VHH binders against Serine/threonine-protein phosphatase CPPED1 (CPPED1). Designs and how they scored, part 12

Target 1, 314 residues: Serine/threonine-protein phosphatase CPPED1 (CPPED1), of Homo sapiens (Human) (q9brf8)
Amino acid sequence: MSAAEAGGVFHRARGRTLAAFPAEKESEWKGPFYFILGADPQFGLIKAWSTGDCDNGGDEWEQEIRLTEQAVQAINKLNPKPKFFVLCGDLIHAMPGKPWRTEQTEDLKRVLRAVDRAIPLVLVSGNHDIGNTPTAETVEEFCRTWGDDYFSFWVGGVLFLVLNSQFYENPSKCPSLKQAQDQWLDEQLSIARQRHCQHAIVFQHIPLFLESIDEDDDYYFNLSKSTRKKLADKFIHAGVKVVFSGHYHRNAGGTYQNLDMVVSSAIGCQLGRDPHGLRVVVVTAEKIVHRYYSLDELSEKGIEDDLMDLIKKK

## First folded at step 4 (VHH)

Design s50 (from b6c with L99M; framework vhh_7nfr_2)
Fold by ESMFold2-Fast, scan of step 4:
Structure s50 (fold): chain B 314 residues (1-314), chain A 118 residues (1-118)
Amino acid sequence: as target 1 above (314 residues)
Amino acid sequence: QVQLQESGGGLVQPGGSLRLSCAASGFTFDSYWMSWVRQAPGEGREWVSSISQDSSEKYYADSVKGRFTIARDNVKNTLYLLMDSLKSDDTAVYYCARMYWGRSFDYWGQGTQVTVSS
């Protein structure tokens, strides 16, 4: 069970916060800094996708293990070390109750244990982690295994918000949990406004949009037009600078009224032209700069000097 | 408009070889996983093989592994299936298919008949 491992295998988010970043030490600007973002390691998807039956749990995932191990090795070699490594959902492919889910979960835990202890993990839930239509049971399972599905933390004067975007997609089986997140989010956005944080940044699995706020509903890869507009307006009003998401397995995004929507391609299965990769995100007092790296590029050459020079500036 | 057009099917003797081609148009071919799927007379469709956008990942059904090779040419927008050591059980209509999340295959070719008999 996950309860037997709760005593320190991972630094799990609990009580809607992340203990690795105590608010008292992190509320004032102490940048610049950077972090690494990955999405959709999604153990099992490459094989499931290859068969044309994405409803199966994926009975092979050795390639995803190797890719995620390469990602961890590349991150561990970076100097200075990134402030944290965030995974933007779809940690495994097998949906709740499906075959191979337990085995995929244990393999991912093993791979993630190799992340340098000085680099906290930030884990975001995706639809494959809690179901396309989450229930109280699937959310509880996620929280026992990985930590809270939504929470906030501060790093050097920057507020980070992790959201469970499945409540925006289909809350029909857990409306009380969706309402709880809505109330919590409104409180966090109020805190961002009151404290005049340097930046506010959101992580959620499903993108608001893939290219523009007015684009048509995809019914899978983007949030519905009514939902994305309501969320975008809340974020803009609170001073949120950028939303980072996965889910699309391609690099994408756009800008709406000074809010950037950044969709990052996958560590695992690719659905577009992008290589398997990670996004480097540099946070300065003035701006947020990011760039997608293939796993090979990051492993062989590290982070380009133009981005690293931003970290040296005050 | 998305189009997939198969060619290269025909009648071959057991132990023979065939090369199937699928010409793709109307979309960014090198942005998609592609597959071959077959349907034998009176049977359901059977997935045969898939290839990633850059050819780094290739997967095969157990029934064809070691005998068939999937390949693609992103300059020519063409998908290939190289079939060696053909067996009577390989007799089927072979379809080229584009992979897409909401519908695992969203576009199919018209199919090309492969008949393996003496």
Scores: ipSAE 0.518, ipTM 0.816, lowest interface PAE 2.1, mean pLDDT 91

Design s55 (framework vhh_7nfr_2)
Fold by ESMFold2-Fast, scan of step 4:
Structure s55 (fold): chain B 314 residues (1-314), chain A 119 residues (1-119)
Amino acid sequence: as target 1 above (314 residues)
Amino acid sequence: QVQLQESGGGLVQPGGSLRLSCAASGFTFDSYWMSWVRQAPGEGREWVSSISQDSSEKYYADSVKGRFTIARDNVKNTLYLLMDSLKSDDTAVYYCARLYYWGRSFDYWGQGTQVTVSS
């Protein structure tokens, strides 16, 4: 079943691309458009957090199911439909090899099958999906279950890059896989420059930083100072406008030169004061505009007119 | 709301001793690993020590091993750091932190207490 897709309700990335968006049709500007971003549904974390044992798989996740179902229902009601729905990692809480991982995975698949077939899913790996220290085995498991851990796709002249940020955190058990991503990324950034893409946008689970490029290493929620500076400089040189991440379970971010770092709070367990929510991201020819919505706000009121006006034909 | 409040910092001469305390509230203290992290002037944060829920496991940074002792009182919801044989290099703001997962990260921090080792 690893080679088969789930009945067409979402497409798995394969061969480092996403078939829902054929590059030959998507390389020229056809905006404006918008997409929806969620992070950290992380089935099992609310229970694990409450017990103080966040390294175990969490044996209850009914609240995360309800929250993620609310998110899917809100997205399905949007008109016009978003171009895609991206989940920025930590799909489930149970680490590779931990109890309840299979059950959490099957429940999330069931919930995600309810996403409108016209809205492709874009899935980003998080540390709980692949392990804090990934191995060839944990990467292969993720790819069988959800699709490629890193890939690119084009939408209306905009290049989207999905990165496996666990290779930046600790590649010690899979250095060859980390090297392969590094080479692939350099090639993709070169393509972005050569094709004169309207924008280049990056999705990865771990933020470069939470507030400032020069901030101290957190040792978990941000990439190390040396790593984030190297990546940020590569992104800036290639014309990347924004990096979107999860992981922190709070809204955060900042700007370094012309690069925005945007950290989105969780669909699931909250670690700060933000509501459970989704980020609406509007892409215009000149700029990328985004806003975080609570699940209740998006369910009851939809997207505010000021954002929707940006995507309407004049 | 989760709160961590440090106390016990101050000025001490090299070779002296201090006891830091951290009063915890707003969560089930005895269910979490707890840690001390410090930040010296102009430097990044450095992990100092961690203690398991029942005190059966204690870990120390190489720079403080043999000089510092971490302890907790689960009845009083208080974390301690007993610092002996203090050196000028121990001068830092000391933060109480709740350990998110073993070995790497913290989800809640106190506001810090200043320790200065000098004349």
Scores: ipSAE 0.000, ipTM 0.149, lowest interface PAE 17.3, mean pLDDT 87

Design s56 (framework vhh_7nfr_2)
Fold by ESMFold2-Fast, scan of step 4:
Structure s56 (fold): chain B 314 residues (1-314), chain A 119 residues (1-119)
Amino acid sequence: as target 1 above (314 residues)
Amino acid sequence: QVQLQESGGGLVQPGGSLRLSCAASGFTFDSYWMSWVRQAPGEGREWVSSISQDSSEKYYADSVKGRFTIARDNVKNTLYLLMDSLKSDDTAVYYCARLYGWGRSFDYWGQGTQVTVSS
C-alpha cells in the first residue's frame, strides 16, 4: 500500500493546523473532555536495545506491532470515545537513511489505520523520525509521510501546540527552519493570551526536564538548561499549563512555577520499570488530570471511575 | 537488573595518581560502550571518557586528555579509569555510566566514588 493511501486515513496536519478540529467550532469551552497520549511505539527498538547497538535500524519489531495493536484496541473500546489520540514522537526506530525504516513505517501505518475514524490522530515528531540533527530533507520526508512537524489546533476552548523539539536540541543543519518555528510559536502564544483560552497544552518529543528545571543536562533525554528555561518562561508567560513528552521510556516529570512537565513512558521498549502503557488526560474547566495505565489495565478494566466522573461534572 | 558499582576513589595530593574501577552486572557488558562522568561540587555533570565494546575506540574530554586512560576487562565485566597528574580541578564524584543512543547519553549510572585532590 502506498504512502498516499495511508495518508488519506490519517487526520494529517497541513498548513500548521489540523482540519479534524475546525477552529470556528472549537474556540469556545465545550468541556470537560479527555484524550489519550502514547509515546515511543518505536518499531525496532526492542531488538536494537537487546543487542547493545541502539543506533542500528532494528531488524525485528513484531512485539512492538502487538503492543501498538493492543493500544489501538484498548482505545477503540473506550466509551465515551476520546477526543483524539496523540503519539508523542519516535514512531519508528530506524533513523532517516537506515535499513528497515520503510518497512517499519508501513507496518505502523497499517496498525494506525485500525484506530476508530471518529478519533483523530495527532502525530508528534521524535529524533528517530527526523534525525538527532534534522535537515530540510528529513523534515520534508516526515511532513510527506505523517503531516506537519509543528502545528496548532483547538478543542472545546483549549489550545494544543505540537512542537518539533529537535530544532531545540540541534538546529545546526536547518537554522532557518528553527527560526520559522520560533516565530510561529511566539505568534501562537500571543494568540493564546489574546483569546483567553481555557487552557494551553504543549506536546513535544523531548522533555524540558525529567524532575526539575535546574537539573543537570542529560545530553540526550532533556533539553539543555539554557533552552529549557527560555521555553518554560515563554510557556508560563502565555498561560501554558502542561507540556507532555515521550523520549525517556519511563514516567517522569515535575513542576516549575505553575507549569507541569509530564514525561510518559513508552508503548514500545521500556528503559525503566514502567509497564507498556498509555496516559489518559482529562481536561476540565479548572484543571488537567492525568494517569498512566498499563496496556493490560486499560484493555481489561478501562478508565477508572474517579477520572470518568470528572467528565460528568459540568 | 543492571548494576554499576564504582571503587578506588580517595584523597590524593596534586600530581598524584588513582585507579578507579567499576563492577558491572545484570547485562551483556561486552555489548555496550562504557563511560566515566564526573560531578564537581556545585557543578553539572561533565563527561570524562568513553570506550567502545572491544576497546578499539577511546575518547577523552580535552580537560583530561593525556592524563587519564580508560580501559575495560570484558572477562571480569569491569571498567577502569587510570588517572595520572591529578589536579585540584579533578575533585569530583566519578560515575560509571552505560552509554545509550547518542553521544554522551546514559541509561544507567553507578552510585559514584569520591575523588578529592588537595594538598
Scores: ipSAE 0.005, ipTM 0.237, lowest interface PAE 10.6, mean pLDDT 88

Design s57 (framework vhh_7nfr_2)
Fold by ESMFold2-Fast, scan of step 4:
Structure s57 (fold): chain B 314 residues (1-314), chain A 119 residues (1-119)
Amino acid sequence: as target 1 above (314 residues)
Amino acid sequence: QVQLQESGGGLVQPGGSLRLSCAASGFTFDSYWMSWVRQAPGEGREWVSSISQDSSEKYYADSVKGRFTIARDNVKNTLYLLMDSLKSDDTAVYYCARLYWEGRSFDYWGQGTQVTVSS
């Protein structure tokens, strides 16, 4: 990324693209490469959950600041630098209109300003960022603050798609925006097929499923069975290899046919037994290999040689 | 079966101290956040304090900050609440509760222990 930030703290996705990766330079295979994925820094959630009422805006978030600062410091130390750092939604805890939302947002912006300018940020919207039932107003607020809620970009012959999964969960207050994303997605998947991309990779906040395509509806952590099957079939038909998500605050996932569903645990509040962490994702011509690292592991030891050797193989 | 059993409540004068205990059984205690919640006569439940699995994180309601201390002993499977500088407003039944992060709430509660602050 350039050092210049026009009107914002960092370069944002605009016009359904990410300017940090110009298509004319990125359409041909020039991997292997790697990127870092984090999810759910969700400033405010630890305190909110500790009260037994996760729906409050969370009036303390110093722990989430420290964890996210540790994540940024670990990423900045990596050599070679990752191609980008993606955050898979729930950037802050306080939902639109709730107390502490502004303060949580400004603190996260401050922490993210410390990311090395050579490492582009890719920001995915979560339910706490735009509401469980998004509106045109909450989507517009997100786009002003963080950039487009859905967009595509190319890196070294690989197509990356960022989706607003809240339109799949509950589009009832913004059906026209949901339709626009559906049309745009179908166009992007068509491009993936026509251009014979090396890989197509999807980022969205809500997982398609947590373990299996046929699992029961959770009504919160997974997309409904009818919706997940329709999306999975579209992705498989277009050659999408993997979907990365957050939302669950636990490492999870599974495989449906040749599509991997990867649920990454949180930088912030943990809801399972995983440590606070980041996922390292290595993209080779043949495969996508990933591994979850605790923040302490990544900070102290960096990326293990077996993964780094994959980058040097071609 | 999951069981939470509180003890240590009683009658105390304003400015006094009490130590509440909660004996936990039937689950892996050191894998859960634990909390204290109270209910005063004629009022709803009020969250008091929570503690993480390893005691690295502790949170308190504003009404009790600086007066109450939450602690746990993972070897003894016991949760504690040390209450100093007790006020009449602290009069309530105090419940030990397990924070069920998978379920987005508390899933198990003790039977409660009565704390009465009166002269």
Scores: ipSAE 0.359, ipTM 0.730, lowest interface PAE 2.9, mean pLDDT 90

Design s58 (framework vhh_7nfr_2)
Fold by ESMFold2-Fast, scan of step 4:
Structure s58 (fold): chain B 314 residues (1-314), chain A 119 residues (1-119)
Amino acid sequence: as target 1 above (314 residues)
Amino acid sequence: QVQLQESGGGLVQPGGSLRLSCAASGFTFDSYWMSWVRQAPGEGREWVSSISQDSSEKYYADSVKGRFTIARDNVKNTLYLLMDSLKSDDTAVYYCARLYWGYRSFDYWGQGTQVTVSS
């Protein structure tokens, strides 16, 4: 939030677009390409979680700094460079107004400044970034700090949509903001159909579902059954191939009709058996192929040849 | 179905040592953070220590740091607390607890094992 960070140091999304990818240069297929997806660095969570009080702001996060620095170093070493690095929400642990939020934010900004400037950052809001029940104030704080909470951008003929999923979870304190996103999303999905994009891909923090579209409401990790079905049907009608999410701190997901729901495990705190890691996502003209890598695997061995061979195909 | 069963408590003199065990069943033990929480007579519950799924991360309350060691055996589905240099203030019922994000806290607790530090 310093003046030195204003003016696009992170290539922040503004005006519902990402300037790092000018639409006039990105509307035609220029693949194949790949990008890196991480989720939930969530500085402060490991210590808070360990004490049994997740609602604490977390007074220690050195481990999350180390893990996120390892992730950045691994990404920076990749050849060819990924098109972008997306973080699927819960950037920090401390909720709006909680202790340690400012310090966690400044430390994450410092770590993210080390990302190669040729690799744009795509930042998705999570519940810890704007609150479980967002307000106009918490959304505005996020937008000032990180960039727009929802936006679209094009890369090589592929449409990417970033959504604020907290409006789907609980819009009770900002119903007009939720309505604005709904209208904007319908417009973007219409554009996807009209312009015959090669693929459309969605990033949002909260998964539609963890295993199947008809699963019971979790009331935290998945969107409500009525909401997820409505969104999934809209996505399918518009030709969206995959939704990528975090939030669950475990790898999960499934397929509903031709729509893949991919839940990626965390860079930070792990709640299941997955290692701390990143997802490599390869986009070809025919398909989207992805694989989760532990930070150690990606740091030591890079991306496996079978995935890299896909980006050599036209 | 989830069961946590503690053992190893007892009476010990100040400066003594005890090893607590918690046998876990009814869930995939190696998928969860596990914790020890204690409750002294007339007091609320106090978190003592937690361990990540693969033991790569361990955290301790300031009151026990340097004296207690948390460990787990994922093959045996057992959680341990090794307690050294015990003090009278360590007298409490010690509970094995499972961390569960769905509750954003502990969801299952053992029945507890009594530790009494007295001369």
Scores: ipSAE 0.447, ipTM 0.793, lowest interface PAE 2.6, mean pLDDT 91

Design s59 (framework vhh_7nfr_2)
Fold by ESMFold2-Fast, scan of step 4:
Structure s59 (fold): chain B 314 residues (1-314), chain A 119 residues (1-119)
Amino acid sequence: as target 1 above (314 residues)
Amino acid sequence: QVQLQESGGGLVQPGGSLRLSCAASGFTFDSYWMSWVRQAPGEGREWVSSISQDSSEKYYADSVKGRFTIARDNVKNTLYLLMDSLKSDDTAVYYCARLYWGSRSFDYWGQGTQVTVSS
């Protein structure tokens, strides 16, 4: 076994927490800081999509490898280093049991091993990672490969929650697992209220909404209206400031009361007019400021001074 | 509302060249992946080539790779297929098609343009 594979290169979440950020060291405000968010590298999708059959596993993904390598190289060059790099689901395209899944997974692991060891990886499950209708088996496979599908961690007084949004989309084959996440989430949100965290931030693959809380159900890109309203109200009550998601392969989002829904475009296959890119997220005591960068912009110019100045202010 | 209109087909000898065009209207053309799909007599539809919104990604079926070039003009809302070194096996009706995430497949097709490669 290689040291990288044995030693937890990904800082895998275990026991519903992330050991890279021990709670006892991270419970007090120690910002400002920033992190990098990517979504949907989704190795295999560009070729699968291009053929007009998005449900196949995609037999070619060299472009996604190059794009994700560019993303990693750009992140590794940043100074100061980001606190972590989060990938908001759809790590690979091939669904559980589909051709090319193992090869896509091995290639993504290889690319992610190049991330600077000082920058923990935070991995969020997407529908292609565990199936549109997850089962105990597909969830267990994800947890073996990448780490826990939902967990929390603290950074400098800020609570981060990673959710498995597939339980909100279709829990019909694993109702007990969905119920366990619901109970765990209610406990985490209670902790956020009790500790008066500086901010609470949620990562989940499927957006609550794409433009507004009252928008119609898309049946794929957004959570159902009843589900999104229930979750949004829980988040608002607990003081959650923002939800970050992927899935849509376009930049999108909106605001409901004081909760921001931020949909980040893809590292991999693009829809619409957005370039392949990454989102820079700056966390200050007062606010969360973010901006989407094309891979070329971030590689060539780094982070703009107006955002970096927020980090340099004590 | 969405309309795709192909043109540029015809009869050509083996080894010849043709340029197909597809005029798009009724949608934001520069927001969509576009594709060419062909159907030979008595056969099912075969995907030929696809192009991303900004032309940064281009994909080709193995049967046409190195001979065909896909291109687009977002100012003119037009998709192109430049076909070189044509073979008798390229004889087909060529369709312009739009890729759409909601259907996870092609959702709109043109009327098709006939390409016949014969001596």
Scores: ipSAE 0.505, ipTM 0.810, lowest interface PAE 2.0, mean pLDDT 91

Design s61 (framework vhh_7ubx_2)
Fold by ESMFold2-Fast, scan of step 4:
Parts: sequence; structure tokens; C-alpha cells
Structure s61 (fold): chain B 314 residues (1-314), chain A 117 residues (1-117)
Amino acid sequence: as target 1 above (314 residues)
Amino acid sequence: QVQLVESGGGLVQPGGSLRLSCAASGFTFDSYWMSWVRQAPGKGPEWIATISQDSEKYRDDSTKGRFTISRDNAKNTLYLQMTSLKPEDTALYYCARLYWGRSFDYRGPGTQVTVSS
């Protein structure tokens, strides 16, 4: 990352935390508030998908640039400003070492520099960012470019956890890194229990499930049944209310006990019937309420009054 | 069983027009991205155009402005409208279904387009 990026626009996670939200200021309930969630801008995928070769790096991505610029402009216009803007992985399409990766990365950095400096960016790694089978080298590249691949931060008494879900999918080339995340996660979940956080919320690229905890393994879009059940049980025990993910390029999800699994559709390439969009997430003392907005709807009309009224604590 | 069957090819004079059709069956047509691909004798396959579930269109630059892809979900049919045809457009044209994680999982047998005097 350049010095200008480190000192300016990006709120890079470092040391497993996000300096934009100092823990000493954020440990007590100070809601309600809201944040914006996007997923899969994935510069290059539309062209790669459309040509019938998703394994190429995608040699055109102007449509993804325009869509992501529209998203940023819509977010910047919101009043009050959202607490942060989280991108749930697959920032670019070209896999590590593939053509167009550098150019896609520089274009995304340029677009994201336009985000209002008062709105921290929270960046989650996806399989295209670090590889379907990550290595120490691909993880280190991501951390240099975007910030830590897993970390925690507090906002107004709410604990947010960002996880590298590629370690859950295939840790075979970096088992020590996977074990480090597992240990760190158990420590963070223990902290959530001990501090009686108002809510705990998880961001990871790959969904636990698309519809139901007991659904069959998809082998790509959901985590394996054994893995998702272990994670879901850990989250429930610690009081995690919701997991937000991308990866599926469609809106999906379900509930297992008191844990919501929310799969948000893409800013970039759509594979279902959802419009290109963003998810508005409102956090109140009692509940977490969210709604997916098309980019056009959010740009033209902003956030609907029923959600905004929750922020006013009516 | 998934089936894709193309029609509408034939012999046409340079500067002429043709409309190709692809009849789809055995799957939920309106849930899939669909493409047209052509292959000239002795050459590899060349992608022409793709249309999304919501009718967003993507075209190769060499045919952009002359070829238009469209779909009729009620009829489970994909179309390619070709105008200002050139001898270099002579090829076997086939439709293909896009599937996530890879490229085409099904394609039709094709319909021959020959542009000649």
C-alpha cells in the first residue's frame, strides 16, 4: 500500500484491530447506529463470466468501476453518515498471480479513495483476494495491500469480528495460520461473553449456509456441514446474533437457533435475480434490522423512513 | 434433460440479415445466463454475446453494433439478430448455457451461417 493510502483514506486494520474505533471509547452501548455492507465488487468478473471462462483474470471491468462508484456516491450522500462501510470479500476477480490483478487492485483503490474520510472502510478477504487455497504469501500480499485478514473492533458496545473464511474452506497450505485464527477467535468470543457486549456480529466471505444449517454441502458457496455447525455453535454460545457474507452473488440466508446467516448479493456481477446493491444494517439495543437496496434505489431515494426511524430511537 | 436447439441459419448475401433462435428445455431458462458462440472451419470457438437473467447484454467488440442478443423467457428462447453480415461471419453458431464456477456446461449442436455471393 502507498503512504498516502496508509495515512489517508483506508482505515487499515493492524495488530488485529481497527484504529478508527478505539476500544476505550467504544466498549459501552452508544447506539442506535447503522452501517453499510457491500460484497463482491469483483472487478473483472462480469467480462470473465460473460466470455465463458471464469478462470481468466477478466480483461475489462469498466461496468464494475461504474457500479462501485455509484455505491460510493450513494453512501457519501447519506445523512446521518453510516458508522462504517464493510466490503465482504472478493474485492477483485483476478486470483493471486493472474493477469489484470494489479490493474484491478489499483482501480479499486482509486474508487475507494472517494469514500468520505469520516466513514471507515472495513475490508474482508474473499477467495479471489487470497486464493481458493491460501498460502502464507497470498495472505501476506492481502495484508500489505488491504490490512489484516482477520481482526475485531468495537462500535458503541457492539463487537464486530472479521474472519478469513478461506482458512475454513481449505487450510491445507497454511495450517499454522488457520490454527492462529482459531485460537484468536476463541479468545475474542470469550471476551464477548465476559464483557456482555450488546451484540456480536461476524463478517466473513463464505456463508455458513445458504438456507439451512442442515443443508447439503455445495462444495463452493457454503462451508462444509461439519465446519459450519462447529462455527455456528461457537457463535451462538458467545451471543453472536448474525453472520454477514458475500460469495453467492445472490441474496440468501436463514436462521439457526438465535443466529442469523445473511448472504448479501453483489455490487458487481449478479448471478441471481437481485439488482446490484448494498445492504443497510441498523443496530438497536434490542435487535439488528437490515434490508438490501438496489444502487439506483439507494442513490435516488436513500434509506426508507422505517429503518431511519429506528436510528432515532422512536 | 437439458436440450438446446438452434435454428435460423442459412446462406445469405453480404450485407444481409439473419435471426438465429435457440429453443431451450429441461431447465429453468429464466434463471440462467445464455450465450452465443461461433466456430469457423479450422478456427477455435469465438464468443459473440451473452445475456443475463435480467436481459443485461455483453458483446464482443468485433460484432458490437451489428449483432444483438435477446431472450424471451415465456418461450424459453434465445435470439441473435445479425445485420450487415460479412463473409468473415461464416461459421457454425451455437448457443450455450453459463454455469457458476466454470464456463459453458451445455451447448447446442449449432446452426450454419454462410455469407457468400
Scores: ipSAE 0.116, ipTM 0.599, lowest interface PAE 5.5, mean pLDDT 89

Design s62 (from b6c, 18 letters changed; framework vhh_8k46_1)
Fold by ESMFold2-Fast, scan of step 4:
Structure s62 (fold): chain B 314 residues (1-314), chain A 118 residues (1-118)
Amino acid sequence: as target 1 above (314 residues)
Amino acid sequence: AVQLQASGGGFVQPGGSLRLSCAASGFTFDSYWMGWFRQAPGKEREFVSAISQDSSEKYYADSVKGRFTISRDNSKNTVYLQMNSLRAEDTATYYCARLYWGRSFDYWGQGTQVTVSS
């Protein structure tokens, strides 16, 4: 997309912020509230996975369209409406330069345009969106198509940070961009401390870990031991309560000191025994409570009363 | 480090059978889809079969459907390929693979050669 398309209907983060939530209106506690988190719609992966060649761009993705449409329909029916809908990366399967990437992208845009305009979209980059080894060109393509790859926003006194985790995985082709995110992150964590945010919450595609901070390097599904410990310690020092990720296509996670690592299973292709689903996240003054719902459960029954009761005024 | 050791190949007459085994190490085997690929001399590597973590889903290339059966034993970190009604065109080196998005280094080991000839 060109600069002339910047005023389009599809909501995007720009200037390292999200215009739907102006900081001057959102810096004070105004909770409780909730949001919906999805991960890995990853149009094309179900077919690519079934053929045994996940390096192809996936030449069929009708099932992912139907699953993502079901997710959008379920979200649109919720009352009260969630504050936002975040997608934790791997929006499409086809890597930069691969066949079917453009078609997958346009189909996902079409599906996401059906999200109620009162519910802002928060889009997180995954490895399939910018490459396992990102370049300035693949990052720029993502930012033009979907919005900034890293940014912050405030909702009711809570600071949300969206990070490009591919810079943590392999920054070798874009070290200056990795350095820019590192500096920006340190500044945001400083702001969280000085403004005494109610909570600070991080979204990134690749989990810090799947079960524990000291687990062995997986070389794909978790960040390296040295990197995840450095990030976790920075987050803990700044008062970050939870990191939400996708990438693993299974529900997973654990706790390290006062930091929760929450890995959500996929809207699209499943690699474990979890159903296709969405995570409901309730933010209260005291705690963050979340629960994974299958698409069928959320569509048929909505959110359980125990979670919705937390959203009532004080 | 991921290691996949394929074995069980050999020479067989058309119509014969072979059972391939793949011993896996260096990762949480029961958390990954496993698959078989083959490569004939001068040809590109082609997909043969894949199996989900719990064996609930199995996929086969059209050329081998009804003749080959994939299975796994998570307690032994091993995936198997039972090959029946073998044809000359099945002649290839067979590789087991951990299905791991975008990482070519996930294929480990020399493979096992299958030759179908009279």
Scores: ipSAE 0.000, ipTM 0.256, lowest interface PAE 13.2, mean pLDDT 88

